# VHH binders against Protein SAR DEFICIENT 4 (SARD4): the designs that were tried, part 18

Target 1, 283 residues: Protein SAR DEFICIENT 4 (SARD4), of Arabidopsis thaliana (Mouse-ear cress) (q9fly0)
Amino acid sequence: QNYTVSSPSSLLLMPSWSSSSSLPYMGVKLVTYFPHNSSQNLPGIHGSYTLFSSTTGQTLATMDGTVLTLYRTSSVSGLGSKILARDDSQVLIMVGSGALAPHLIKSHLAAKPSLRRVIIWNRTPQRAQELAETLSKDPQHKEISFDSHDSLDQIIPLGDIISCATNSTVPLVKGEFLKPGTHLDLVGSFSHEMKECDDNAIQRGSVFVDNDTAMIEAGELAGAFERGVIKREDICGNLVELIKGDKEGRKSSTDITVFKSVGSGTVDLLTAQLVHETYLSRC
Below, E stands for the ipSAE of ESMFold2; O stands for the ipSAE of OpenDDE; V2 stands for 0.75 times the mean of E and O plus 0.25 times the DockQ between their complexes.

## First folded at step 12 (VHH; framework vhh_7yz9_2)

Design r4 (from q1 with T58Y D98Y F100S E101H D104E; at its last look DockQ between E and O 0.05; V2 from the best seeds 0.00; counts 0 for: pae E 14.1 > 2, unsure alone 62.4 < 65, SAP .726 > .668, placed apart)
Fold by ESMFold2, look of step 12:
Structure r4 (fold): chain B 283 residues (1-283), chain A 122 residues (1-122)
Amino acid sequence: as target 1 above (283 residues)
Amino acid sequence: QWQLVESGGGLVQAGGSLRLSCTASGFTFSDYAMGWYRQTAGNEREWVAFIYSGGSTYYADSVKGRFTISRDNAKNTVYLQMNSLKPEDTAVYYCAAYSSHGYEFWSPYDYWGQGTPVTVSS
């Protein structure tokens, strides 16, 4: 629901709730859209989330929309890796070193405790180096080797899990360099021209999505359907179907799995609930 | 590959008209909100007009009633019809694309064209 504040600026309200009695919460993601902010080097989109009790209506938490988005997106990717990646995965390749990258790394490390090496690549190599250095200093990860590398094609064959969070419009991950058994995590596409991997990666992989709207919204998938690389029926399942056991995940240790996420309002509510409950349990 | 290509600028006498075009490629144009901005030497870029993906339009007070923004989703093009031009409308005009569906922190689709100069002589 969009409301004009002062032209062209707007306030977007995205309410969410669950019909399940096991989720006694409701919430609203509040988004402001200020497209002329780019003239001041400010983001054009800002957000907040407010969580309420669906039983009493009381306000339970207010959280930054950026925090919610970082946690939600990385948690979904982590769950995808937990279900789809091999349990003996050793090497994580992180493609991109923006704000989402440290959260994705942490989520994959949590999902697969066998991981021991993280290699970071970024278009601006200094950013990847800085992130690797920062993560190396964290005592929570003293058992993990963090490195950066300036050639993506050279490190892709090393990866057991490859996570991509970029704004790229050219395919960065080439399917010919994926070794058998790799899990490819695709986060960064929201338009037809944005793509983080080539058609070969899509064709070689068993493709899963976080929800079915990914087949419309994700550039790697929508484009692949239009070019005839795969059919919509070739999508192996969504996250709910995997959790319920309605669809089989990884079938063998040599299969390549691909997980594409685009997000949803339902995931926003569940993530806000988890953040709130985690905060309460720590207090 | 995102690309915005602007055209239609030039020299016009006060009271005249110009129509600017911005053709987009490399993205699903119908999903994006589009805007026009302008910049004079020594000043920051100023918002002029904006059109949501659904077609709703908005204008800066200084151009309201004189300028009309429109879009043709089939041709991936946004237009700015500028009527009753004044010398203070002299600027370089830029089009921009804004995602209404991107992630806030790493997926803003703020993109600018190269600009098209408009000069209004007295």
Scores: ipSAE 0.000, ipTM 0.156, lowest interface PAE 14.1, mean pLDDT 79
Fold by OpenDDE, look of step 12:
Structure r4 (fold): chain B 283 residues (1-283), chain A 122 residues (1-122)
Amino acid sequence: as target 1 above (283 residues)
Amino acid sequence: QWQLVESGGGLVQAGGSLRLSCTASGFTFSDYAMGWYRQTAGNEREWVAFIYSGGSTYYADSVKGRFTISRDNAKNTVYLQMNSLKPEDTAVYYCAAYSSHGYEFWSPYDYWGQGTPVTVSS
């Protein structure tokens, strides 16, 4: 539910709930968008999350919604890569160096222990370099080589996994440069105007989604349907189907796989459950 | 503030036709995909049809060949032409707009209307 407070500022409410004994919770993610905050050198987007008992209705916890989203989003991407990327993947290309990038890198390194090199690209090369330098100093990643590069086209062929976290409206990842066996993780786009990869990448790949909303909201897919590049029925499956084994993931080492994620309230709730119950177990 | 208002529901005999309308306000209609859903008491809301901003359409198997979704961007309106109606089509029909935002944790969400009831008698 979106509420315009004063154009262009708005409030977004994202509720989710379950009556299952395994997930006896309700949750609401609150997001405020105040773009004019930039004039005051303040962030324009803020997230808060409240967890409730679905049994009693009691408030159980309040959490930072922004932080929660960063972790759950990167975890979903990591899980997608765990399932779909080759087990011998060695090189991760990170497209974008925003707030989500370090989380995506960390989640992929956890999901794919075979990774040894991370190359970061950003429209502003200095940002990519700064992130690479920062991560290279992390004692938890001593075995990982971190680099940055100013040309995305030149490093795309090196990537076993390519993770994108941008809001670009111009395709950044070109399908013609994807090598066989690549896994393409698309996280940044969530509107019809946003496209992190071109139609060639979509055509060459087996396309999977975290949930069906991606087929409606993501510019790479919605636009591809409109242009007749692929059909909705050509989508190979969603994350739940992959986890359950209802749909086959990667079929060969030469396949290109594409995973588009847009998130969901359910994943927020599951993440909040994990945080809450972990906390309780330590008290 | 965004708003979706459905209209056109009512009572119709089996084999008859209805045309539902949904008028949108409070957002740039032409940039959004629009959809129709339906719900019966005690059941989950089910997808019926949706139309992308570029005009591509998709339908649930249960309504293919009978229902047609269309849009008029100049009127900020999406339509559902329902032909060859069956008693099993009886439900409250909801219009939805799919919205997205400028940052990832602005997850896509649906705008929903209040619904319009459709009753198909045998």
Scores: ipSAE 0.009, ipTM 0.264, lowest interface PAE 8.8, mean pLDDT 90
ESMFold2 (binder alone), look of step 12: mean pLDDT 78; pTM 0.788

## First folded at step 14 (VHH; framework vhh_7yz9_2)

Design s1 (from r2 with A33Y Y52S S99E D102S; at its last look DockQ between E and O 0.56; V2 from the best seeds 0.00; counts 0 for: pae E 10.8 > 2)
Fold by OpenDDE, look of step 14:
Structure s1 (fold): chain B 283 residues (1-283), chain A 120 residues (1-120)
Amino acid sequence: as target 1 above (283 residues)
Amino acid sequence: QWQLVESGGGLVQAGGSLRLSCTASGFTFSDYYMGWYRQTAGNEREWVAFISSGGSTYYADSVKGRFTISRDNAKNTVYLQMNSLKPEDTAVYYCAADEGYSFWSPYDYWGQGTPVTVSS
């Protein structure tokens, strides 16, 4: 699955498949991780996605895996917020201003029409400001105010929804600043080293995951289990269970909900299906 | 404003050792990935090593087993211990800082560089 090409560069292969009539596809996401591309002002991650028929084995489509990942990741977060965040949510706090941030903002605005204000924070304040300014000029978002702020702690209490997309190894979102009723969306961490919120946030919240892999890969959760902050049994449910109604989401307007996402090949496949079939419908 | 200041460069004989230091200011050092790069005249800058905010270390194959990167967050300093130096290690060595967001982030900060010359 993971092949070292030359340290620290690697190639990742992520296959997924379904024999269901509703999802008759196979897919493979190829990801190259070259962290030192930054020295050349290049992205460190490149993705390619190939879609196949699970019936015939034919290659159906090739797609930009990076773009696909941005859309499916943000959509999952948006869906999580749609389910778990309050319907009267007005303020979105965006923690991080990287490539995923604009997609997360857009997905949340679509998922929660009650949102009216977006406040962006980033370790480099200028990047947050630039993103806020860019989005403020979008005619599709006339009803939304965009701001940036240099202090995350000061704006956390304002957030009805807080979405995090960073690779931080230091907890950025502190649980003590979360107001009752907040939904915390955690997207950035994908290793034990990474941690976007502290243990207090995890302890105060009802924790949900996009899939069970999050309990293994996400530093906020895996570490919390190790530290005895929460137990695996304390996880309230995954996204599928929420969608099916097998697990209860938000119980009250004062609940703090936490949604940790790490992604999956299945979601990649579903996204690729949507792209492919949409394309066909237009041909 | 931010600043990265390298030191410790100089002339050393082949087989010798040298320790580079890079002191950071103007940003939250502990939150950043720190790295060392090197460049020779007429060539592209190449990475040598980097250390994550969590302390994970990574090395280029050409220096693996000979160089060690470390950091002292209390001193806002990243180090490069270079052992068993070779003439081909001769270059200007640069310190860099990065937030670590992998998708589109170039290094945020670069030092001015410190020259290292390894004689035969």
Scores: ipSAE 0.013, ipTM 0.318, lowest interface PAE 8.9, mean pLDDT 90
Fold by ESMFold2, look of step 14:
Structure s1 (fold): chain B 283 residues (1-283), chain A 120 residues (1-120)
Amino acid sequence: as target 1 above (283 residues)
Amino acid sequence: QWQLVESGGGLVQAGGSLRLSCTASGFTFSDYYMGWYRQTAGNEREWVAFISSGGSTYYADSVKGRFTISRDNAKNTVYLQMNSLKPEDTAVYYCAADEGYSFWSPYDYWGQGTPVTVSS
């Protein structure tokens, strides 16, 4: 639910809940949008998450919604690549060098320990270079080569896993450059105007989503349906169906898999529960 | 290196119209979100209008229905058509660009501004 505070500033409320005894929690993600903050060198989007007991209504925890969103979003992508990417994947391409990029890189590295090389691309090449240099100094990933590159089209054919986290409304990843066996992870598009890949990538790929709202909200998918590139029934499954085994993931080493995520209140709740329960287990 | 150059400002009577232009160089213009902001003396810059790289437009309530933002990617130019101008629209108008490839990026690209004066 969106409330205008002072145009163009707004407050968004994103509630979530579960009544099951195994998930006795409910919560709300609070998001503010203050686009004029750039004149103060501040982020335009801020968030908070509050977790409650669904049994008693008591407030259990409050946590930084921005940090929660970064970890939640990257964890979903990591799980997607764990299920859908080839186990012998060696090269990760990171498209975008914003706040999500380091989290996405670490999640994919954890999901596929075979990865040995990360190549980062960003429209402003200096930002990709800086991120690559920072990650190169992390002793946890001493076996990983981190580089940046100025030409996206030239590095896409090298990628076994390609992760995109941008604000782009112009397709960046062109399907003609995807090699067989690539896993394409699309994070940045969560509205109809946004898209990070072209129709060829969608048509060539076996397309999976984090949840079914992606078919409405993601510009790559909604646009592809409208243009007749794929049909809604051609979506191969969602994340819950893959975890439960109701849908098959990657069928061969040559398949191109595409995972589009847009986020959900249920994943926000599960992530907040995990953070809260991890805190309790350490006490 | 990138640059944003505003033009088209000037003196106009209330009820009149002006068209502001902002020409970009040194970056791939079609990939950027573009905005117009304005500033009166001693105040912070305030947002006026925004256009995404895909052409979706947004307006401040104070200008909605009177101002139209548009872009011409072939000319690397964003426009602000200002109709039914009021004395309250008097300000220096600034063009800004947002890096469209990085989530959570602040606006770092600003023009030098073009003054607009609306007389009664």
Scores: ipSAE 0.000, ipTM 0.190, lowest interface PAE 10.8, mean pLDDT 81
ESMFold2 (binder alone), look of step 14: mean pLDDT 80; pTM 0.813

Design s2 (from r2 with A33Y Y52T P106D; at its last look DockQ between E and O 0.06; V2 from the best seeds 0.00; counts 0 for: pae E 10.9 > 2, placed apart)
Fold by ESMFold2, look of step 14:
Structure s2 (fold): chain B 283 residues (1-283), chain A 120 residues (1-120)
Amino acid sequence: as target 1 above (283 residues)
Amino acid sequence: QWQLVESGGGLVQAGGSLRLSCTASGFTFSDYYMGWYRQTAGNEREWVAFITSGGSTYYADSVKGRFTISRDNAKNTVYLQMNSLKPEDTAVYYCAADSGYDFWSDYDYWGQGTPVTVSS
């Protein structure tokens, strides 16, 4: 739910809850959008998450929702790579160099410790170069090569894992350049007009989603269904089904896997629960 | 709602000059980095020039010394002065606005494009 505060500033409320007795929590993500903050070198988006007991209504925790959203989004992609990418993956291609990009890179590196090379592409090459340089200075990644490259089409065939976090309305990743065995991670599209890959990538890939809303909201998938490139029943599974073992992930080392995420209130609630329980345990 | 509108494209002979303009509305122009991109048929979109909210300018190697990007925050307009044009500069030129945040923060905005044709 979006509420205009003072044009163009807004407040968004995103409640979440579970009917399951095993999740005795409910919560709300609160997000503010203040686009004029750039004059003060502040982010334009801030957030908070408030967690409550679903049995008593008591407030249990209040957390930084913006940081949780960044970690939640990147953690979902990392988990997708952990389940779906080949264990011997060595090259990560990062498409986009916005605020999510460093979190996505770190999540994929954690998910596949075999990764040794990260190549970053962005429409504005300097932003990709700056991110690569920043990550190269992090001692936690001393064994990782970070580079930027001006031509996306030339680096796509090198990628074992390709992660996209852009606001693009035109396809960036062309399926014809994907090598066998590639894992394609699509984060940026959350509306019908947005897309980060073409139909060839969708039809060549075994397609998984974080939740079923992706089939409606993601332009790559909604458009592919409308054009008859794939059917909804061809979607191989969602993240919960993969975690529980109800659906098989990667079936061979030559398959191309595609993971599309759009986010969910359930993942927000689970992330907030984990943060709260970690605080209580102090472990 | 936001909008970026390019103008100033057209047909020009090699060695000639054009000035492209891009006027913004529906967002706080002075807060955004602005750029120019170009695309030829069947190829990916190529970065040309970029100007920060503070006025620092950057150029692709293929256009350095020939093209100049500038902005007028009072008019919500970014410009691309293109001199010494070559046939290789023939493309559709796009204006873009960028903040450097992901899709959870600020957004990339694109214009509809203005065609530029450079002939002999």
Scores: ipSAE 0.000, ipTM 0.227, lowest interface PAE 10.9, mean pLDDT 81
Fold by OpenDDE, look of step 14:
Formats: structure tokens, sequence, C-alpha cells
Structure s2 (fold): chain B 283 residues (1-283), chain A 120 residues (1-120)
């Protein structure tokens, strides 16, 4: 549920709940979107998350919704790549260098231990370089080489996994440059206006989604349907179906797979559960 | 290197109109969100209007219905049509390019500003 506070600023409420004994919680993510905060050198997005008991209704915990989102978003992408990317993947292309980028890189490195090289691209080359340098100094990633590049088109063919975390309305990843066997992870788009890859990428790939909402919200997919590039029924499956084995993931080492994520309240809730219960276990 | 150059400012009577222009260079203009901001002496800079790379427009409540933001990607220019000007619209107007590529970390380019004075 979205509320316009003052154009273009808005408040987003994302409730989720479960009565399952394995997930006896309710949660609400509150997100404020203030795109003009940049003029004040402030973040434009702020998140808060409140966790409740679904049995008693009592407040159990409050936590940083932004941080929670960074972790759950990157984890979902990592899981998608774990399932769909080749096990011999060596090169990760990170498209975007914002707050989510380091989390996506870490999640992919965890999901695919075969990765050895990360190449970061950003519209502002300096930001990509800074992130690469920062990560290169992390002792936890001593076996990984980090680099940046100013031309996305030149490095796309090198990527075994390409992860995108931008709000671009112009397709950044061009399908013509995807090599066979590439896994394309799309995280940034959450509106019809936004699209991180072109129609060629969508057409060439086997497309998967974290949940069905992606088919409605993601510009890469919604627009593709409208343009007749692919049909809704051409979507190969969602994350749950992949996990359960109800849908087949990668069929060949030469397949291009596309994974579009838009997130969900359920994943927020699961993440909050993990945080809360982990905390309790340490008390 | 990137550059934003504003023009079109000046003196105008209340109720009058002005059209500001901002020409960009040194970056892929069509990929950027463009905006207009204004600032008066002693006050914080406030946003006036915003246009996405896709052409969606947004306005501050104080200028809604009076100002129109538009862009011409072929000319690398963003415009601010200001109608029904009021004395309280008097300010230095700044053009800005918003990164938009990553909402987690915005990077803005700013022009030097163009002064607008609305006399009563």
Amino acid sequence: as target 1 above (283 residues)
Amino acid sequence: QWQLVESGGGLVQAGGSLRLSCTASGFTFSDYYMGWYRQTAGNEREWVAFITSGGSTYYADSVKGRFTISRDNAKNTVYLQMNSLKPEDTAVYYCAADSGYDFWSDYDYWGQGTPVTVSS
C-alpha cells in the first residue's frame, strides 16, 4: 500500500503474516521514499520493520528495514544464482555500485564458490572503482580479484553471472552481448518504467522470477509482454517452484537464465524471523 | 567533464512568465533524471520540479499547476516553464542531474544557477 505524502515523496506499507507454527509472526515494513533527499545529501529511502507475534499480537522486535531489505534482497538473488547459474561460474559482473551491490557480491560469492573475479560497473566509474578497491581490501575475500570497468558492453561477454542493481529506465544489459551459459540477475527494477536489460536478453533467456508479482511490476517483463516479446506463460517458474523442484531450472550449460526479483513481504518476514530468533538464541 | 548551464533567469512582474533552460554536457543526458531547485539567501535549497529519464514529472506543491518541467534529449536540455509567477518565487534556480541509476546512493550534478526575481 502506497501513500503519497508530498509529490514525489511517498510512504509504503508492506504487511505480511503467517499462522504457521514454523513462522508464527506478523510483520510490517515501512518504507519512506524521498527521492529529493539527495539535494540535502541524505538517503532517499528509509525503512523500518516491526515484528509481531501472530499468536499474541505483541510487538517482538523493531529493526532497520533498510538493512533487512539489503540482506534479504541479496540473499534471494544469491539463492537464484545458486540454483540457476552454472557451478563453474568464475566471473561476476556487478551492474551498479550502490548500497545493495556489496551485499549482492557477497551473497553470490557465498552461493557460487567457483567465482574468482568480480567486475563492477557503474554509470559513475569512480563509484565502481571505489567499491572494487574497498572489497579488494577485505580479508574475507582474499581469493577474489576485484576490478572495475567503464564500459559495460565490453565486460558483459565476460560474465558468467551478471547481477544488476540499478533503477535504470534505459536497458543496460544488452542481450546481444550475453554469452551462452550466462545467468542474468535483475534486482533493481520495480516499476514499468525501469528496465535493466533489453528485450533481446529476455527473449534469449529462460526467465524466472522470485514471485509472480515481478510479472506485473518489473518493466523488463511487463513491457516485454506488452510488446509481444514473450508471453506470461513463457515464464519458466518462480523461486518456490525452483526450490521445490516443481520447475526445471537450467537445462544446459549453454542456456541463458534470467532471474528477476522484486521482493515480497514474506521474505521480509522470514528474514525478520531469522534475525529475531538468532538474537534470542544469544540471550 | 560534465557541465550544467542554466539560462533564462531575470526580472519579471508578478503574474508574468519565464522559461528556464538547462543544457547538459559531459554525460549521457537521456539516462539522467533532471530537476530544478531554488534557493533564497539564508534558506535551504528546495526542489521545484523533477523529470525522470522516462519523462514522468513531479512538482513541489508550491509550484504545482504553475510550473511545467520538460526535457529535450536531442538538445540535452531540460526546461522549466514558469507561469503565474509570484514574489515568493524569487530565488536562484539551479539545474540538477540526479543519478537515478541507484536509489541507494544518488549522485547529483549541479549548475551554477540562474537568478529569478519576481517583483510585486
Scores: ipSAE 0.011, ipTM 0.299, lowest interface PAE 8.3, mean pLDDT 91
ESMFold2 (binder alone), look of step 14: mean pLDDT 81; pTM 0.816

Design s3 (from r2 with S99E G100T D102N; at its last look DockQ between E and O 0.06; V2 from the best seeds 0.00; counts 0 for: pae E 14.9 > 2, placed apart)
Fold by ESMFold2, look of step 14:
Structure s3 (fold): chain B 283 residues (1-283), chain A 120 residues (1-120)
Amino acid sequence: as target 1 above (283 residues)
Amino acid sequence: QWQLVESGGGLVQAGGSLRLSCTASGFTFSDYAMGWYRQTAGNEREWVAFIYSGGSTYYADSVKGRFTISRDNAKNTVYLQMNSLKPEDTAVYYCAADETYNFWSPYDYWGQGTPVTVSS
C-alpha cells in the first residue's frame, strides 16, 4: 500500500506472511520515497523491515530495509544466472553503476565462476569508471578484469550475462545486439513506464520471472503484452518453478534467456528470517 | 563533459514574470527527471519544482499556481515560468538532473545557478 506524505514523497507498506505452518513469521517492509532529499544530499529511498511471530504476534526483529533489499535483490539475480546462464559464460555487462551494481556483480560472479571480465556502463560514464576502479582493487577478484565503457550498444554483443539495474524509461538494451546464448537480467523496471530493454529482446528471449507479479509491474513485459509482442502464456516460468524442476530453464547454448525480477514479500520474509536467525538477537 | 546551463535570470519588479531555461549536454537528457532549486543567502537550497521524463510535474507549496515547469526533450531544455513574482522569490536558481530517484544514486548534475532579484 502506498501513502502520499507530501507530493512527490510517499510511504510504502509491504506486508508479507506465509500460509505455511513451517514458516511461523510475518513482517512488513516500510519504504519511504523522498525525491527532494537530493537538495540535502541524502538518499531518496529509505527502508526498514519488521519481523513478527505469526503465532503470537510478538516483535522479533527490526532491520535496515536497504541492506535487506540490496542482499535480496542481488541474490535473486544470482540464482537466476545460476539456473539460466551458460556455465561457460565469460563476460558480464553491468548496465548501471548505482547502489545495486556492486552487489549484482558479486552475485553473478559467485553464480558463474567462469566469468573473467566485467564491463560496466552508466549514463554518467565517470560513475562506471569509478566502480570499475574500486572493484579492480579488491584482492578477492584479482583474476577478474573490470572496465568501463561509454557506449552501451558496442559492449552488449560482448556479453554472456547482461545485468540491468537502472531507472530508465527508455529501452537501453536493444535485442538486435544480443548474441545467441546471452542471459539478460532485468532488475530496474518495477513500474509501467520503466523499461530497460526493447520488444526485440523480449521476443527473442525465453522469458522467466522471479514471481508472477512481474507480468503486471514490469513495464517491458506489461507493454509487450499490450502490443501483442508476446502472450502471458509465453512466459517460460517463475523462479520457484525453476527451482522445483516444474519448468525447464535454458534448453540450448544458443538460447537467449531473460530473467525479470520485481521482488516479492515472500522472498523479503525469508531473507529477513535468515538475517534474524543468523545475525540479529531475538527480542 | 556534462553541463547544465541556466539562463533567464535578472532583475524584475514584484508582480512581474521571468522564464528560466536550463540547457543540458553530455548526458541522455530525456532519461532524467529535471528539477529547479533555489537558494537565498545564508540558507540551504530549497526545492521548487520537478518534471519527470514522462512529463508529470510537482511543485513546492510556496510556488504552486505561480510557477510552471516544462521540458523540451528535443532541445535538451527544461524551463521554469515564474509569474506573479514576489520579493521572497529572490534567490539563485539551480537546475538539476536527478538520478537518485530509484537507486539511491547521488545527484549527478547541478548547474552553476542564475540569480533572480525581485524588487519591491
Scores: ipSAE 0.000, ipTM 0.137, lowest interface PAE 14.9, mean pLDDT 79
Fold by OpenDDE, look of step 14:
Structure s3 (fold): chain B 283 residues (1-283), chain A 120 residues (1-120)
Amino acid sequence: as target 1 above (283 residues)
Amino acid sequence: QWQLVESGGGLVQAGGSLRLSCTASGFTFSDYAMGWYRQTAGNEREWVAFIYSGGSTYYADSVKGRFTISRDNAKNTVYLQMNSLKPEDTAVYYCAADETYNFWSPYDYWGQGTPVTVSS
């Protein structure tokens, strides 16, 4: 549920719950969206998460919803890439250098051990450079080369995996520059006006989603359906189907695969469960 | 060559109205989605409204209920009717074509912009 506080600022409530014995929890993510905070050098998005028992209704934990979202979002993307990207992937292109970027990079490096080079692009080149420099100093990534580049079009053909984490309303990744075998990870868009890639990318790729909500919320897909670029039935599968083996992922080393993620309350809940139960095990 | 020319900007009092126009040339206008953006000095360009070739419209929350985007394919023109203008609407307004409709075009096209000033 979205509430306008003062346009364009809003409050978002995202509840989820399960009565399963393996997930006996309820959770609510509270998100405040204040886009004008950028003018004050403040984050525009703030999140809080509360975890409850679905058995008793008791409050079990509160946690930073922003941090929770960063971890669960990047993990889902990493998992998507683990399944869909080639096992010999060497180059990761990171489109965007916001808060999610370092998490996405780390998750992909964990998911695809074959990766050896990360190239970061951002609308503000300096931010990409700073992130690359920061990560290059991390002892845990000593075998990884980190670079930044000011032209996205020039580096797209180099990418085995391209991960996008922007809120761009202008397509950044052009399908014509995708080389065969590329995996395109789309994370940033969550509305109809947002699109991180063009229709060509969608047309060329085998498209997968983290969940079916992506077909409604993501501008790359919703718009593509409207324009007749692809059909809803052309979506190759969702993450659960891929994990279960109900849907086939990559079919060939030359396939372009597209993975669009929009997140879900269920994934938030699962993440919160992990955090909570891990904490308890250490007490 | 692709060209977008905005017009209709000017000075208006708060609560007033303006109608912006953007005339396109150099491409098949009816095949493309069109959008309006705005930018103030020192800030990033902000998305305002979008209209698909089929006529579906979308608006930024900040302008919903006040602005209306429309198009006349016979005139190769997209319009932005701005009502109930506020000082915070002061910006240079830009017209753009959505290149996603063209599988062969990798570029974004923008006009030169038209300034809108809303006085309190």
Scores: ipSAE 0.000, ipTM 0.262, lowest interface PAE 13.1, mean pLDDT 90
ESMFold2 (binder alone), look of step 14: mean pLDDT 81; pTM 0.822

